# Ledger of designs, part 66: VH-VL binders against q9nrl2r1430to1533

Target 1, 104 residues: q9nrl2r1430to1533
Amino acid sequence: GGVHELSAFEQLVVELVRHDDSWPFLKLVSKIQVPDYYDIIKKPIALNIIREKVNKCEYKLASEFIDDIELMFSNCFEYNPRNTSEAKAGTRLQAFFHIQAQKL
Below, E stands for the ipSAE of ESMFold2; O stands for the ipSAE of OpenDDE; V2 stands for 0.75 times the mean of E and O plus 0.25 times the DockQ between their complexes.

## First folded at step 4 (VH-VL)

Design g7 (framework fv_erenumab)
Fold by ESMFold2-Fast, scan of step 4:
Structure g7 (fold): chain C 104 residues (1-104), chain A 121 residues (1-121), chain B 110 residues (1-110)
Amino acid sequence: as target 1 above (104 residues)
Amino acid sequence: QVQLVESGGGVVQPGRSLRLSCAASGFTFSSYWMHWVRQAPGKGLEWVAVISYEGSDKYSVDSVKGRFTISRDNSKNTLFLQMNSLRAEDTAVYYCARLSYYKGSTWFDPWGQGTTVTVSS
Amino acid sequence: QSVLTQPPSVSAAPGQKVTISCSGSSSNIGNEYVSWYQQLPGTAPKLLIYENNKRPSGIPDRFSGSKSGTSTTLGITGLQTGDEADYYCATWDDSLSGYVFGGGTKLTVL
């Protein structure tokens, strides 16, 4: 990966952040709000962390970037039952991501 | 039977200190985050502070930061609120409450009966 | 000033129905589950509704909760004199990183 790929990652993360269904994913789940989250989810991640990694050039391959986004969705579906607003938002945002990721 | 019982309230002068206790029974105390919530006379409920399972994480409302300290002793199933530099606006009934949770949802249940703190000259 | 807005009072006659509103924003009710509490005169608050619309054991189905957008509503049907109390909504607020309660609604049964 080069400069072009890093710019593409930044653009995609910004698109995800601006999406209406991004609200469960903008930042790490608060331990004070959801005390059992970190007992269940062992590899927490959120869009603000992914964006920081993009800005610091920590993704060497597109697959590493995609893996972090997919981990974020996997965590959502593992913690949240299918019928919750979080899981439904995750399902829609993941579909949007898969369409946009075709451009990578 | 799940129960919380507060104690330690009283009448104190401004600038003094008071320590509240909340005795828990009927559940595994160390498996729950615990809250203090207060209610000034004739006013609504105001969240005060929360403490994690072992006390490694503590958060409080800005108006009491630096003055109030939440702590717990899991060996005694007891929650504490150390209140220093008390002000007239701290006058309230103080309730202990358990943080109940399930899959991203949180609520306060059970609640204790409350202990009254009056800060008066 | 409360972050969650409730009417200060509501009143109705026995046997009637009443609704108590709680209005917030996208940083609280819009993104989070809501709980409701009943406080009878001289007593501690008691859980009425959790997860927007669920009742704990012992709460009759006369009490219901609903959430729409950034607002939530507590419904009480078949109103009884024993329902006379203060009612509070509560949720997490993302912008404050803390728990918030509504200002409370005094229900008078006349």
Scores: ipSAE 0.024, ipTM 0.698, lowest interface PAE 7.0, mean pLDDT 89

Design g8 (framework fv_erenumab)
Fold by ESMFold2-Fast, scan of step 4:
Structure g8 (fold): chain C 104 residues (1-104), chain A 121 residues (1-121), chain B 110 residues (1-110)
Amino acid sequence: as target 1 above (104 residues)
Amino acid sequence: QVQLVESGGGVVQPGRSLRLSCAASGFTFSSYAMHWVRQAPGKGLEWVAVISYEGSDKYSVDSVKGRFTISRDNSKNTLFLQMNSLRAEDTAVYYCARLSYYKGSTWFDPWGQGTTVTVSS
Amino acid sequence: QSVLTQPPSVSAAPGQKVTISCSGSSSNIGYEYVSWYQQLPGTAPKLLIYENNKRPSGIPDRFSGSKSGTSTTLGITGLQTGDEADYYCATWDDSLSGYVFGGGTKLTVL
C-alpha cells in the first residue's frame, strides 16, 4: 500500500490497526496462549490477514470487506465473555468501525 | 497427581550438545503448550521456549535461536529441548512448565523440579 | 536488565504488610494478564497469582495481586518467616513474541 495505494479499505484498516483497542485483533489468536480457541472458532481472522487481502486486491465488493471485519468481531464476542478486556476492546473498536464504515 | 520430571542435565564443554527431556503425567499432555524456563546460578528466571499443544507453533528467546530446538512427542507425554553449540552463559537450572490457560489468560503451572546444565571447561 | 522491572529486594517485620511492584509497558502488562511466582531457596517456582488477581487452590488470602495500566503489584499481609523467598512477575510480550519474567524481588522477613 503506501503512497501508491488509495483504496478506502486500506485507509479504514490502517485506522483500525492504529486504534488503541486493536490489540486483540492485530494477529491471529495464538495456539500457544489460547489452545481451545480453534476448537470453538471455525473461521479465525485478524487485521493483519484482512490488510494483506486488501493489499492484494482480494475484496471485490465493500460487503466482502465488511463481512471479514464483522467476522473478526463476532469471533471475539463468541470466545470472550462480555466482562473481559478483549470483549470491551472489541465493543469499542466495533463502534468505531461502524462510524468509519459509513464512508464506504 | 499432576507431575513434570526433567532429565538429561549434566556437565558439558563449550560448543557441545545436550538434550533435555521432561516427562509429564497426571494430565492430558497433548492439550497443553509447554515451556522451558532457565535460571543461572544466583540469577532470576529467564523464559527460554514454548511449543504449542500439537507441536506446530514455537517461540524462543533470541539468545538461543538457531542453537536450541524445542520439540515434543505427544505419544510419549514428553517435552524435549535440544541444546547445540552450548556456551558458558547457558549454565543454569532448566525447568519445564505447563502453560495453563483460561480464555486468553496463561500462566506457568505446574513446574518440574529442574535439571542442572553446567557448561564449563 | 529485564523488560519487567521489580525492586531487587524488600523487607518487613513479621505480621507487617509488603507490596512488590512490577512495571512493564504497553507491549506486555498493558495488554496481557499477569501471573506471580514464589521461589523458596533451593526449590522450583510455585504459582501464587494468575489472571492478575486470582489465587490457585492452596494459596492463602494473605497473597493478593492487582494491575493498573502497565504495572502490577503483589501484596502480602501478615508476613511470616516462611514467606522469605524470591518473587517474580511474568507475562507475554507482543513485541518480543515471547514470555518475560521480572528480574525478581528478594523478600526478607526480619
Scores: ipSAE 0.048, ipTM 0.657, lowest interface PAE 4.3, mean pLDDT 89

Design g9 (framework fv_erenumab; at its last look DockQ between E and O 0.19; V2 from the best seeds 0.00; counts 0 for: pae E 4.3 > 2, placed apart)
Fold by ESMFold2, look of step 5:
Structure g9 (fold): chain C 104 residues (1-104), chain A 121 residues (1-121), chain B 110 residues (1-110)
Amino acid sequence: as target 1 above (104 residues)
Amino acid sequence: QVQLVESGGGVVQPGRSLRLSCAASGFTFSSYAMHWVRQAPGKGLEWVAVISYEGSDKYSVDSVKGRFTISRDNSKNTLFLQMNSLRAEDTAVYYCARLSYKKGSTWFDPWGQGTTVTVSS
Amino acid sequence: QSVLTQPPSVSAAPGQKVTISCSGSSSNIGNEYVSWYQQLPGTAPKLLIYENNKRPSGIPDRFSGSKSGTSTTLGITGLQTGDEADYYCATWDESLSGYVFGGGTKLTVL
């Protein structure tokens, strides 16, 4: 809650988007490319949606922002086997996120 | 060599039906969603329909909903477009295209050479 | 009328640079990756740019793509007479639940 916290959320999302391992998370998984994804993942989310929520001031608490980011990674690990490029990218980006989230 | 070859076009009167086919070779057809895209004479490209790689999900442009049905037979590497209640406005070259993808992004590659549908009295 | 707006035509002399714009909205370009297609006279379209700014094998680096906000741009440097073609942008549109193409831009090399 507050102006400085919302600015920090925006800065963190920008850093996540710039990270080399962000590619699986930039946008929602295409409904046409992966039709069974939405049978398995019931709460889809991606960085562009989280950024929109920051821009609209929809996060009241830092924990709500962190929960959406962690949901994004949890969805990746739920859908993708551990040895896939997507899961490996998710592991590296999540580690980066945990370091950056200390700044909140 | 990756290849898509359309067939089944022709000249028909309004209200009639046609069925287009697209034969695929040189890639694992069942791993890719497939499109139909059309181009009226002297006009731009218009996306018509897409079908998921196993055939479970389909989308189409509003102007053809209820009239056109996209389908596929993965055992024969063939994409289809059943076109019913044809109108003069459906006159176009019809292309099939593979939906190539990298997670988060999709694009049309390759394209077939097209088959011509003419709807006229 | 196309959901994605492109200029109807552009022209320039051999060796010059042109840009072709494509404008959309948050339901398409603003939140989706963009691809570009070249259609030479009398031929099927072919992929020119994917993932906003990447080139497939065989496309020379004088073709480039960029995206900012709800707009995308195709750049062509070192213009050649063989570049005369129609050019189309394309993307998914969430509100329409389908793919959309721009109206196309005819490039004329003087």
Scores: ipSAE 0.018, ipTM 0.637, lowest interface PAE 4.3, mean pLDDT 90
Fold by OpenDDE, look of step 5:
Structure g9 (fold): chain C 104 residues (1-104), chain A 121 residues (1-121), chain B 110 residues (1-110)
Amino acid sequence: as target 1 above (104 residues)
Amino acid sequence: QVQLVESGGGVVQPGRSLRLSCAASGFTFSSYAMHWVRQAPGKGLEWVAVISYEGSDKYSVDSVKGRFTISRDNSKNTLFLQMNSLRAEDTAVYYCARLSYKKGSTWFDPWGQGTTVTVSS
Amino acid sequence: QSVLTQPPSVSAAPGQKVTISCSGSSSNIGNEYVSWYQQLPGTAPKLLIYENNKRPSGIPDRFSGSKSGTSTTLGITGLQTGDEADYYCATWDESLSGYVFGGGTKLTVL
């Protein structure tokens, strides 16, 4: 049920955060470092935001949770060229996520 | 031509205040974060502070927190550094630098020629 | 004392190759792009390398940058007397929420 799904979401977020390739995704992109980011990315999201939504039980369906995670990766690939550290990290983390998400 | 010109440096006694300015030209000032970097005589470069392109976010090195304030006036293409409670260790050439950027990366370019601040009794 | 560690000095004869190392941590070089700056005596720093290994216009291909793990290296081939200067690495540090510089390396051309 819902309680078990919530726990699963929490656990998955913890695993994502602890992953070595989570560093681009831990928090929203800094306006200091990337001035044009929010001109390009219209739906910014990060793991800390997703974690907060999980904690507040805002995800009613697993698909909603997954959509936010995928949005996070989509934003990364939209903004960052393929050869950047961020994009490479994102690729690896997304692969990890896809494996773990099968358990949801 | 992209250019940064610092001003406001001088000789002051400890405890006094000084306000540095950096006049920008040749680019859209409001589209770039701006930084202050200083260099004590015979020493290396030390990052001092940054302000976002719109001025909403600011960070500074611990040694100047509570004493230095970075600000900007985008309508005048000018960056400022308000320095209060100056100390001898604040003696340095102060550079303003534009934070240039491309997707995924940032770097300092260009730099001003610097303005000298000397704090001595 | 600097967050990024550079050798204080390096030296070589004209025509030779030198390398300048810059060592950091996961909170800076490990996860951020590195830039290098040249400071000729009595002048302001200028950009030498950005995005770890890219040269801005006007910088000869004798200068190169590389990054691995938490360290970066500046390479200078065909050393010229005009290369005598101080060199600094720099990057953002996420733990400090600020930019950090290396301590600087004085390059002497023998």
Scores: ipSAE 0.082, ipTM 0.758, lowest interface PAE 2.6, mean pLDDT 93
Fold by ESMFold2-Fast, scan of step 4:
Structure g9 (fold): chain C 104 residues (1-104), chain A 121 residues (1-121), chain B 110 residues (1-110)
Amino acid sequence: as target 1 above (104 residues)
Amino acid sequence: QVQLVESGGGVVQPGRSLRLSCAASGFTFSSYAMHWVRQAPGKGLEWVAVISYEGSDKYSVDSVKGRFTISRDNSKNTLFLQMNSLRAEDTAVYYCARLSYKKGSTWFDPWGQGTTVTVSS
Amino acid sequence: QSVLTQPPSVSAAPGQKVTISCSGSSSNIGNEYVSWYQQLPGTAPKLLIYENNKRPSGIPDRFSGSKSGTSTTLGITGLQTGDEADYYCATWDESLSGYVFGGGTKLTVL
């Protein structure tokens, strides 16, 4: 709990945003460009939403924060075929996240 | 039969407002993003705005930002374009069009017949 | 100003072949699917090609589309007087966060 925990979440989400492979995850998938995404993906999420939840103190446990990040990756792999640039970026960013999340 | 019908066009003076409507039938309106596209007399097509299926995400061409607002009422199967601070250069036929799609691709189909807006003193 | 460049006009005789080009950049045609529209005089635009090269039901096989790099081309074979129209390419542009149309090409069947 508290300020220290929130600062750790903020620091981690900033590191994810700055990573070269964050581009598929910065914002919600476009409802205009990819309309069928929302037929397939039941719980859409992106780094900008996770960052907002951190800033509003909506994560009570580290596990809740980790679950939202993992949901983001799971959505990527469900929608995007494994050979796509999106899926490859997701694989690399998820590995980076797993290393950084050990600090939580 | 999938159909779009525009209405609300007319002749207005510069600086005034006009609201266009597009009535949709023959498909599940709430499942599709919708466009407004205009065409000035003797000129080409210019995309104006798009609104997502649920109405929260919107994009518009820079020349109309702050003046035009796209909106929709899914309960009435109707798309709207609120046009404020009209200028002579807004004179055009305004078409509504559905954003049809297949994974990773989008296109304009069907199109309405258009409604004419003339801005003159 | 048009982000996608088309020739303003093209002309040919009945039975001939014509091609209409549409040139863009990496932020639009280079990364996105393209669609083409036919506008007969006094009518609304009509979908002619989608996903670069696919025809909707009811469009004759005389019409074809192709894409290479940052450009796309509409081909019309066996030209008919009823093909006299304006033709437009269209796609999404990532840098503008919006859709763009080509400037249009007037096809005259002489």
Scores: ipSAE 0.236, ipTM 0.733, lowest interface PAE 3.1, mean pLDDT 91
ESMFold2 (binder alone), look of step 5: mean pLDDT 93; pTM 0.940

Design k1 (framework fv_ficlatuzumab; at its last look DockQ between E and O 0.79; V2 from the best seeds 0.00; counts 0 for: pae E 3.6 > 2)
Fold by OpenDDE, look of step 5:
Structure k1 (fold): chain C 104 residues (1-104), chain A 122 residues (1-122), chain B 107 residues (1-107)
Amino acid sequence: as target 1 above (104 residues)
Amino acid sequence: QVQLVQPGAEVKKPGTSVKLSCKASGYTFTTYWMHWVRQAPGQGLEWIGEINPTSGDTNYNQKFQGRATLTVDKSTSTAYMELSSLRSEDTAVYYCARHGYRYTSKGYFDYWGQGTLLTVSS
Amino acid sequence: DIVMTQSPDSLAMSLGERVTLNCKASENVVSYVSWYQQKPGQSPKLLIYGASNRNTGVPDRFSGSGSATDFTLTISSVQAEDVADYHCGQSYNYPYTFGQGTKLEIK
């Protein structure tokens, strides 16, 4: 095998995952942990899923990648009230994403 | 194994402040939120607040907001709770407790410290 | 704040009997309820979250049930070592709140 340079999408996902506020978004919410989550959120997504899609080259346009990231944040804000730790983390992470996304 | 170690007791006078410590071991300190819960003699449990050891993000029970301050020292894996303007009603055992889940605030407390008995009296 | 009310406040049971502890929430907390055991002079210990005691090391005789506002902790066959205070708590909304506790004794 060889080493390949990360794409812009891959690099951005890495940066998001490493961010201190990524903890609500690293993987899909467990129904056991949050029993009512999937009653509310109909299009669940997480950074690990997005990373897999990137790795599989499923994103043909930057807009598609951005849409999934925004969906991830949208889900967070839909389920979590503003005062929750998840919403606060999401707010900061989204702001970070919006800055980094300018490079795409 | 996961351990949360707290000092045994503190004695303070009304109007003063106290800073309680909770040293964590046996797990990655920065990956779990830390909570503080107190229990007055013969009473139930009362939630004080939580802190994200990584980001420093906090949430407080409004009852204690402005009077309780949660902090962490990552280098020593220690959580702190400072309570100011102490009153006799603050006499209680104060527990630190680890949040059981890493990715949601809707969880439980899976490990508890032994608690610190705070006595506030003139 | 969500008020958690436990019942009874105390009970004394004979060894081997079935014990039922109740916890009522003042509003719908879905299933975000946990139960804790606190033996005399000790810190609380997690027993049940929702209806699961998975990965808690808690004996199988302990089980949880309920949803929305009414929750139950059941001990199928109470043992001497089960003497303790039992606390329910909700983590549905801030602030997290607990019941006043139930004291379980053996006759």
Scores: ipSAE 0.043, ipTM 0.749, lowest interface PAE 3.5, mean pLDDT 92
Fold by ESMFold2-Fast, scan of step 4:
Structure k1 (fold): chain C 104 residues (1-104), chain A 122 residues (1-122), chain B 107 residues (1-107)
Amino acid sequence: as target 1 above (104 residues)
Amino acid sequence: QVQLVQPGAEVKKPGTSVKLSCKASGYTFTTYWMHWVRQAPGQGLEWIGEINPTSGDTNYNQKFQGRATLTVDKSTSTAYMELSSLRSEDTAVYYCARHGYRYTSKGYFDYWGQGTLLTVSS
Amino acid sequence: DIVMTQSPDSLAMSLGERVTLNCKASENVVSYVSWYQQKPGQSPKLLIYGASNRNTGVPDRFSGSGSATDFTLTISSVQAEDVADYHCGQSYNYPYTFGQGTKLEIK
């Protein structure tokens, strides 16, 4: 618990950020660049927001952290058709996350 | 200053392959997707495909699937397009072009190479 | 595939006249439309992206508008240097597609 769990969350977020397929997830989607995104996605999230929540000790349980990461992937697959680069990157990064999350 | 440098011309026989280069400078090569677009004489622009220089991920126009192969050499900041089984209809100017947005595939082409004229003739 | 149709195919204008070029998408592309200027013997050059955003260094006389399926490029006062082919293209869905182009000439 506590400090150990926060260290584990930080390490995992860092690994996700460094992954080659993290590019769609590094920052919140820009409304200027993707104008219809926020009409479709009602709970936006990104790795920079998740990392900030980890640093502020806002995750009390591993399940809460995992839920935010899964929401990020869910948003990706809801907005982006299967044949898009975002969906392909999301599929690979999600698989990587599932392997790493087993350590939590 | 962003520059994309391509050779001026190539002449090939039908049934052969060609590998066209695009050398990038003036920015961090791995941070932007690279596109390939062709233009047949007197015709409009036709998108061939795109490559992410960091991941190597590619997307192709179905029309070129199996014939076009996009690759990069990060050490030389060079993108390549190989086109196989060449036909006379492949005679066109081939451009490389940089993707305008870093974090979304829904973008635009902000910088273009000067183009390579490929002539396929027997 | 999304088909982009430009109109007119060609246009001849007098210096200082207002020019409007049209681009229609066969499906909703939101605002993922860009306009490119291509002078004879040269590569395309980005003018407008995201339907209405002027690229850096592009003169104020160029403006873009539209959404969904109907887009326009306007040149408020055409100049001799504007002689070129103008291409619209969508990047909403793969494959990315372009219109056939509009040729702009000066009378």
Scores: ipSAE 0.426, ipTM 0.845, lowest interface PAE 2.6, mean pLDDT 91
Fold by ESMFold2, look of step 5:
Structure k1 (fold): chain C 104 residues (1-104), chain A 122 residues (1-122), chain B 107 residues (1-107)
Amino acid sequence: as target 1 above (104 residues)
Amino acid sequence: QVQLVQPGAEVKKPGTSVKLSCKASGYTFTTYWMHWVRQAPGQGLEWIGEINPTSGDTNYNQKFQGRATLTVDKSTSTAYMELSSLRSEDTAVYYCARHGYRYTSKGYFDYWGQGTLLTVSS
Amino acid sequence: DIVMTQSPDSLAMSLGERVTLNCKASENVVSYVSWYQQKPGQSPKLLIYGASNRNTGVPDRFSGSGSATDFTLTISSVQAEDVADYHCGQSYNYPYTFGQGTKLEIK
């Protein structure tokens, strides 16, 4: 949408990045460090990629932005069992996101 | 240079508790998970647990659940491991070890403290 | 718990010989295996992570290989300073577990 909507996407991404539970989501997962990740996750996405798309005005609808954020969490829960630190962080950050996304 | 500094030795009686420290320097303490690993004399390595210094989240080896407590003090970049209800079988060297990769809890230990020898005896 | 079994328990080698140390996991651990060197009276030091990646500063005579359940650490030409215990460990599933170690000596 317009300038105000793009500013809201940027503000929301900044708040996600600053959240204590963002550590699993900041950058694309390294294949060297996590060798089986890309065997399981076929649509990888991370906050740095989403932030770049916001900066390039690639999101035309709020739903497109929300879909990328939800894909990020879905990937986390698909790769990581629920008792893992990554899944626990994802659950908390997703809850935070849902509260903040109500502003859109 | 990354350093993990631990006291050299502790002597305790059975039934008491101990709180071991690990002072980190040379990196941003809160961005890496801290692990605790012990080694009984002449034995292999045994993982105790891990802590995220930012959130305080912990995961424990079930063998130590309820006896071990991991904490951090972010202001002093210090990790702590408290072990309660000590037995002679807890005699070991206790290491703190840093997680080698910032973006996952699963990994390898790229820096180790020098270890604290805990002796539990009457 | 995933059991890591190292072999041999100990071995004595002449300088310059090729050494192969084995580590077998009781379950598939993909490549989440690391190798540590522990010299007498010292803490462990990371040699290899992700089954085959040398840590910074590790001499290229050390190499790791394997996947799934069978892993090896190879020292292509043993040096006097390589006298140590060698541990493999897995970080695929909780709890993280280590093998019992292999003691390497020079004869």
Scores: ipSAE 0.339, ipTM 0.827, lowest interface PAE 3.6, mean pLDDT 92
ESMFold2 (binder alone), look of step 5: mean pLDDT 92; pTM 0.943

Design k10 (framework fv_ficlatuzumab)
Fold by ESMFold2-Fast, scan of step 4:
Parts: structure tokens; sequence; C-alpha cells
Structure k10 (fold): chain C 104 residues (1-104), chain A 122 residues (1-122), chain B 107 residues (1-107)
């Protein structure tokens, strides 16, 4: 039910956070370090925000949780050119996510 | 000052296509996504789609997928929406709108064009 | 698609009265709701974004509240210039969707 589903989301977020390629996604992109990011990316999101939403029971459906994770990757590929370390990390982490999401 | 300038009206026959323009000024055109929203007479707002002027990436409302095409011309800071296979029920005011955001509030439409009234009829 | 339902469809208020407009989402949209004012023959104008943040230049008599599925726009002391259609919309998920609108009139 709902409690079991939320535990599954928390476990998956923890696994994403622990992954070697999570570094671009742990928290919101810094406006100071990347001033144009928020002019390009309309719906910014990061793992710390997704985890907070899980802890506050804001996801009713697995699809809502999956959509937020996919938004995070979409933002990465929209902002970062393919050859960057950010985009490469995002590609690997997204593949890992797709495997783990089969369990949801 | 931010401005989005659209033609006042267009009249088209059923079965034809139309290409509506939205000329932006007062900001850096490439830094904000542009949306297209329509409103049929006496009805609510209906989102058609969005385009990133920097990358050309688009997202469409599935209802308009295949009929609507969003493009931009960066040299003239102009966004375009082409709608094909026009029907009488496409009669509506068509707005372009800039995608604004704040760190805590994500997406919203902060500036709107004055709208183009498209009439599809004989 | 997320369905946004506004209530009432229309209402008539006396000048100076407090008015409350409601907006309900068919699914949890967190706080990704904005309110737009549209006067006859004009484009919509942003009033509130992120459920409760007033846009620059909007009078403080306008306020927004709510989260998840239930949202409210309040006008603390309605003025003649507030006659308009009010639209709520969600930007949580694609496609972006709007309510049918509430028409505010003065009696």
Amino acid sequence: as target 1 above (104 residues)
Amino acid sequence: QVQLVQPGAEVKKPGTSVKLSCKASGYTFTTYWMHWVRQAPGQGLEWIGEINPTSGRTNYNQKFQGRATLTVDKSTSTAYMELSSLRSEDTAVYYCARHGYRYTSKGYFDYWGQGTLLTVSS
Amino acid sequence: DIVMTQSPDSLAMSLGERVTLNCKASENVLSYVSWYQQKPGQSPKLLIYGASNRNTGVPDRFSGSGSATDFTLTISSVQAEDVADYHCGQSYNYPYTFGQGTKLEIK
C-alpha cells in the first residue's frame, strides 16, 4: 500500500544518492556558479528535493515519483552538452535508475 | 520592457494551414522557453506546446501532436506556431507566452502576447 | 491529463467584499499552481505563481493559498477594476492544464 510504496521510493533515492554518478544531482544547481541555468531550465529539481517530497508523502503514485526523476535527467541533458562530465554522469545514472525502477 | 507582439487576426479556410508569429523584445530571446496557448470563444485556456529557443527542443500537448509545429528564428527573436489541417473548431485566440520561474515555484507564464484571433470559416 | 476544476463558475460581489475563488486538481500538483486574471478583450495576466507568491506589481489584496489538490485565490476587498475571468493552471506535469475559469462581476 502507500507506506510500502513510499519505503520503495526512499530506498531508490538512497541508492541514487550513493551512486558514483550522483554528484551533479545531489542539490540544486548554484545560481552563483551557473548564472544562466535558471534562465534555461524551467523546472529545476534535485535528489535532495525529491527525497524531501518522499519523506513528506507528496508522491501518491509511482508514476509521479518516476516523472520527477526523469525531469531531473531531462534538465541535465537540456543544459549540459553531450561531452560534459555532467551529461556523462547523467547518462550512466539514468540507465541505473531505469533498471531499479523496474521494481516499482 | 518585455513585449511579445502578435498579428491581430488571421482568416483561413478549412483544410489549410496557418503560421502564426510572435516577435519578442526587451529580453534575451534565447534564455526563456516560449509557450503557445489558445482560447476558443467563451472557453478556457488550452496549452498547445512549448519550445526552447536555444536548443529547438519542443514539448507538445498530445492533442496537437502531429498538427502543431513550433519553431523559432533567433536572428529576428521570433517564435512561430504552424497549425495544419484547420477545422472550424480551431477558431480561437492564439497566445504566445514566456515561461518565467523562481527557484521555489518552477514554471508559470509571466508575459503574454496580445493574441491573434484565428477564424477558420468560409 | 490532470483536470483543474474551478468553482464557482461565476459570482457577483459588492465592492469592498472579500471574495474567494477555488481551484481543485484531480491529482497532487504540490504547489505548481498559478492564477491568471483576464479582463474582457485582453490577454491573461499573471497574478500568483507557486500557489502563494504574488507577482511583481500585483496589489496585496490578492493572495493565493493551498497545496496538493486544493487551491484558493482570495481578494480581500474587491474593487471595480477586478471584474475579470480568473484562471488557475498547473505546471506540475505535461500537458499543462487550466481550469474552466471563474467570472467575477460586481452587483
Scores: ipSAE 0.000, ipTM 0.565, lowest interface PAE 14.6, mean pLDDT 87

Design k11 (framework fv_ficlatuzumab)
Fold by ESMFold2-Fast, scan of step 4:
Structure k11 (fold): chain C 104 residues (1-104), chain A 122 residues (1-122), chain B 107 residues (1-107)
Amino acid sequence: as target 1 above (104 residues)
Amino acid sequence: QVQLVQPGAEVKKPGTSVKLSCKASGYTFTTYWMHWVRQAPGQGLEWIGEINPTSGHTNYNQKFQGRATLTVDKSTSTAYMELSSLRSEDTAVYYCARHGYRYTAKGYFDYWGQGTLLTVSS
Amino acid sequence: DIVMTQSPDSLAMSLGERVTLNCKASENVVYYVSWYQQKPGQSPKLLIYGASNRNTGVPDRFSGSGSATDFTLTISSVQAEDVADYHCGQSYNYPYTFGQGTKLEIK
């Protein structure tokens, strides 16, 4: 591994990944393990995909980055009932994201 | 309330097979993955595998692949683990345990059966 | 396989003392570590999931912390009912693996 400059988006994704409540969001939900997920969720996304898009400079505007993060949370709340550990983690992580996103 | 009920002790001879049951109640059986974990006397916990009761899909610890077979009977809300080619080293308490959330890809074991003691002895 | 190593193997505490139990993963498991309490003759009971989240009904004296490879279970004031074996386990990668356990006793 080489050294490169970190973007504001990469710094924020790193903070999200390190957060205690990131566990439902680190990787795509497995279709094999959760076969009904992709019947309900039509635009799946996760932090590893968002980080890959950041690394490839695919976000041209801050709004595009924010939209992908918000889609991730929207998917969580669509699939997971309100009283689940996933939905509760999503609520806390989304609040953290909104605070951090003010820096963008 | 959630319960996972396992039968009493089993004694088997080396080279034979055993099929252990785990009867679930207090929740919708098909909504949570079921895990199997064993514990040899004085040892730590060892994960055997998991099954999706809706699809029948399984994942196994490679150490048990080919010897362990996980199945379910939806009509009776019962999970089964069959272990073949038994050896003395298979002497352990065998637990079934529920995946902590409905259909998660990452999990924890939120409810456990009381365990079945399997003794493999000639 | 990811190897989970717990320390100490056993310890004896006086009632009311703070105790810390350690769990080390051989590889980065992020936050995918759970802690289980097992009393003699009983099945394990979930205490902590996702490194730091208390399971429903678990007393506030139990707390979990850590990330990456180093995790800790803390009991802020040990009670007599806390005598048990404590197991940590990772669910980051297959196969799921557990540590050898730490036995907690009262003096």
Scores: ipSAE 0.000, ipTM 0.563, lowest interface PAE 14.5, mean pLDDT 86

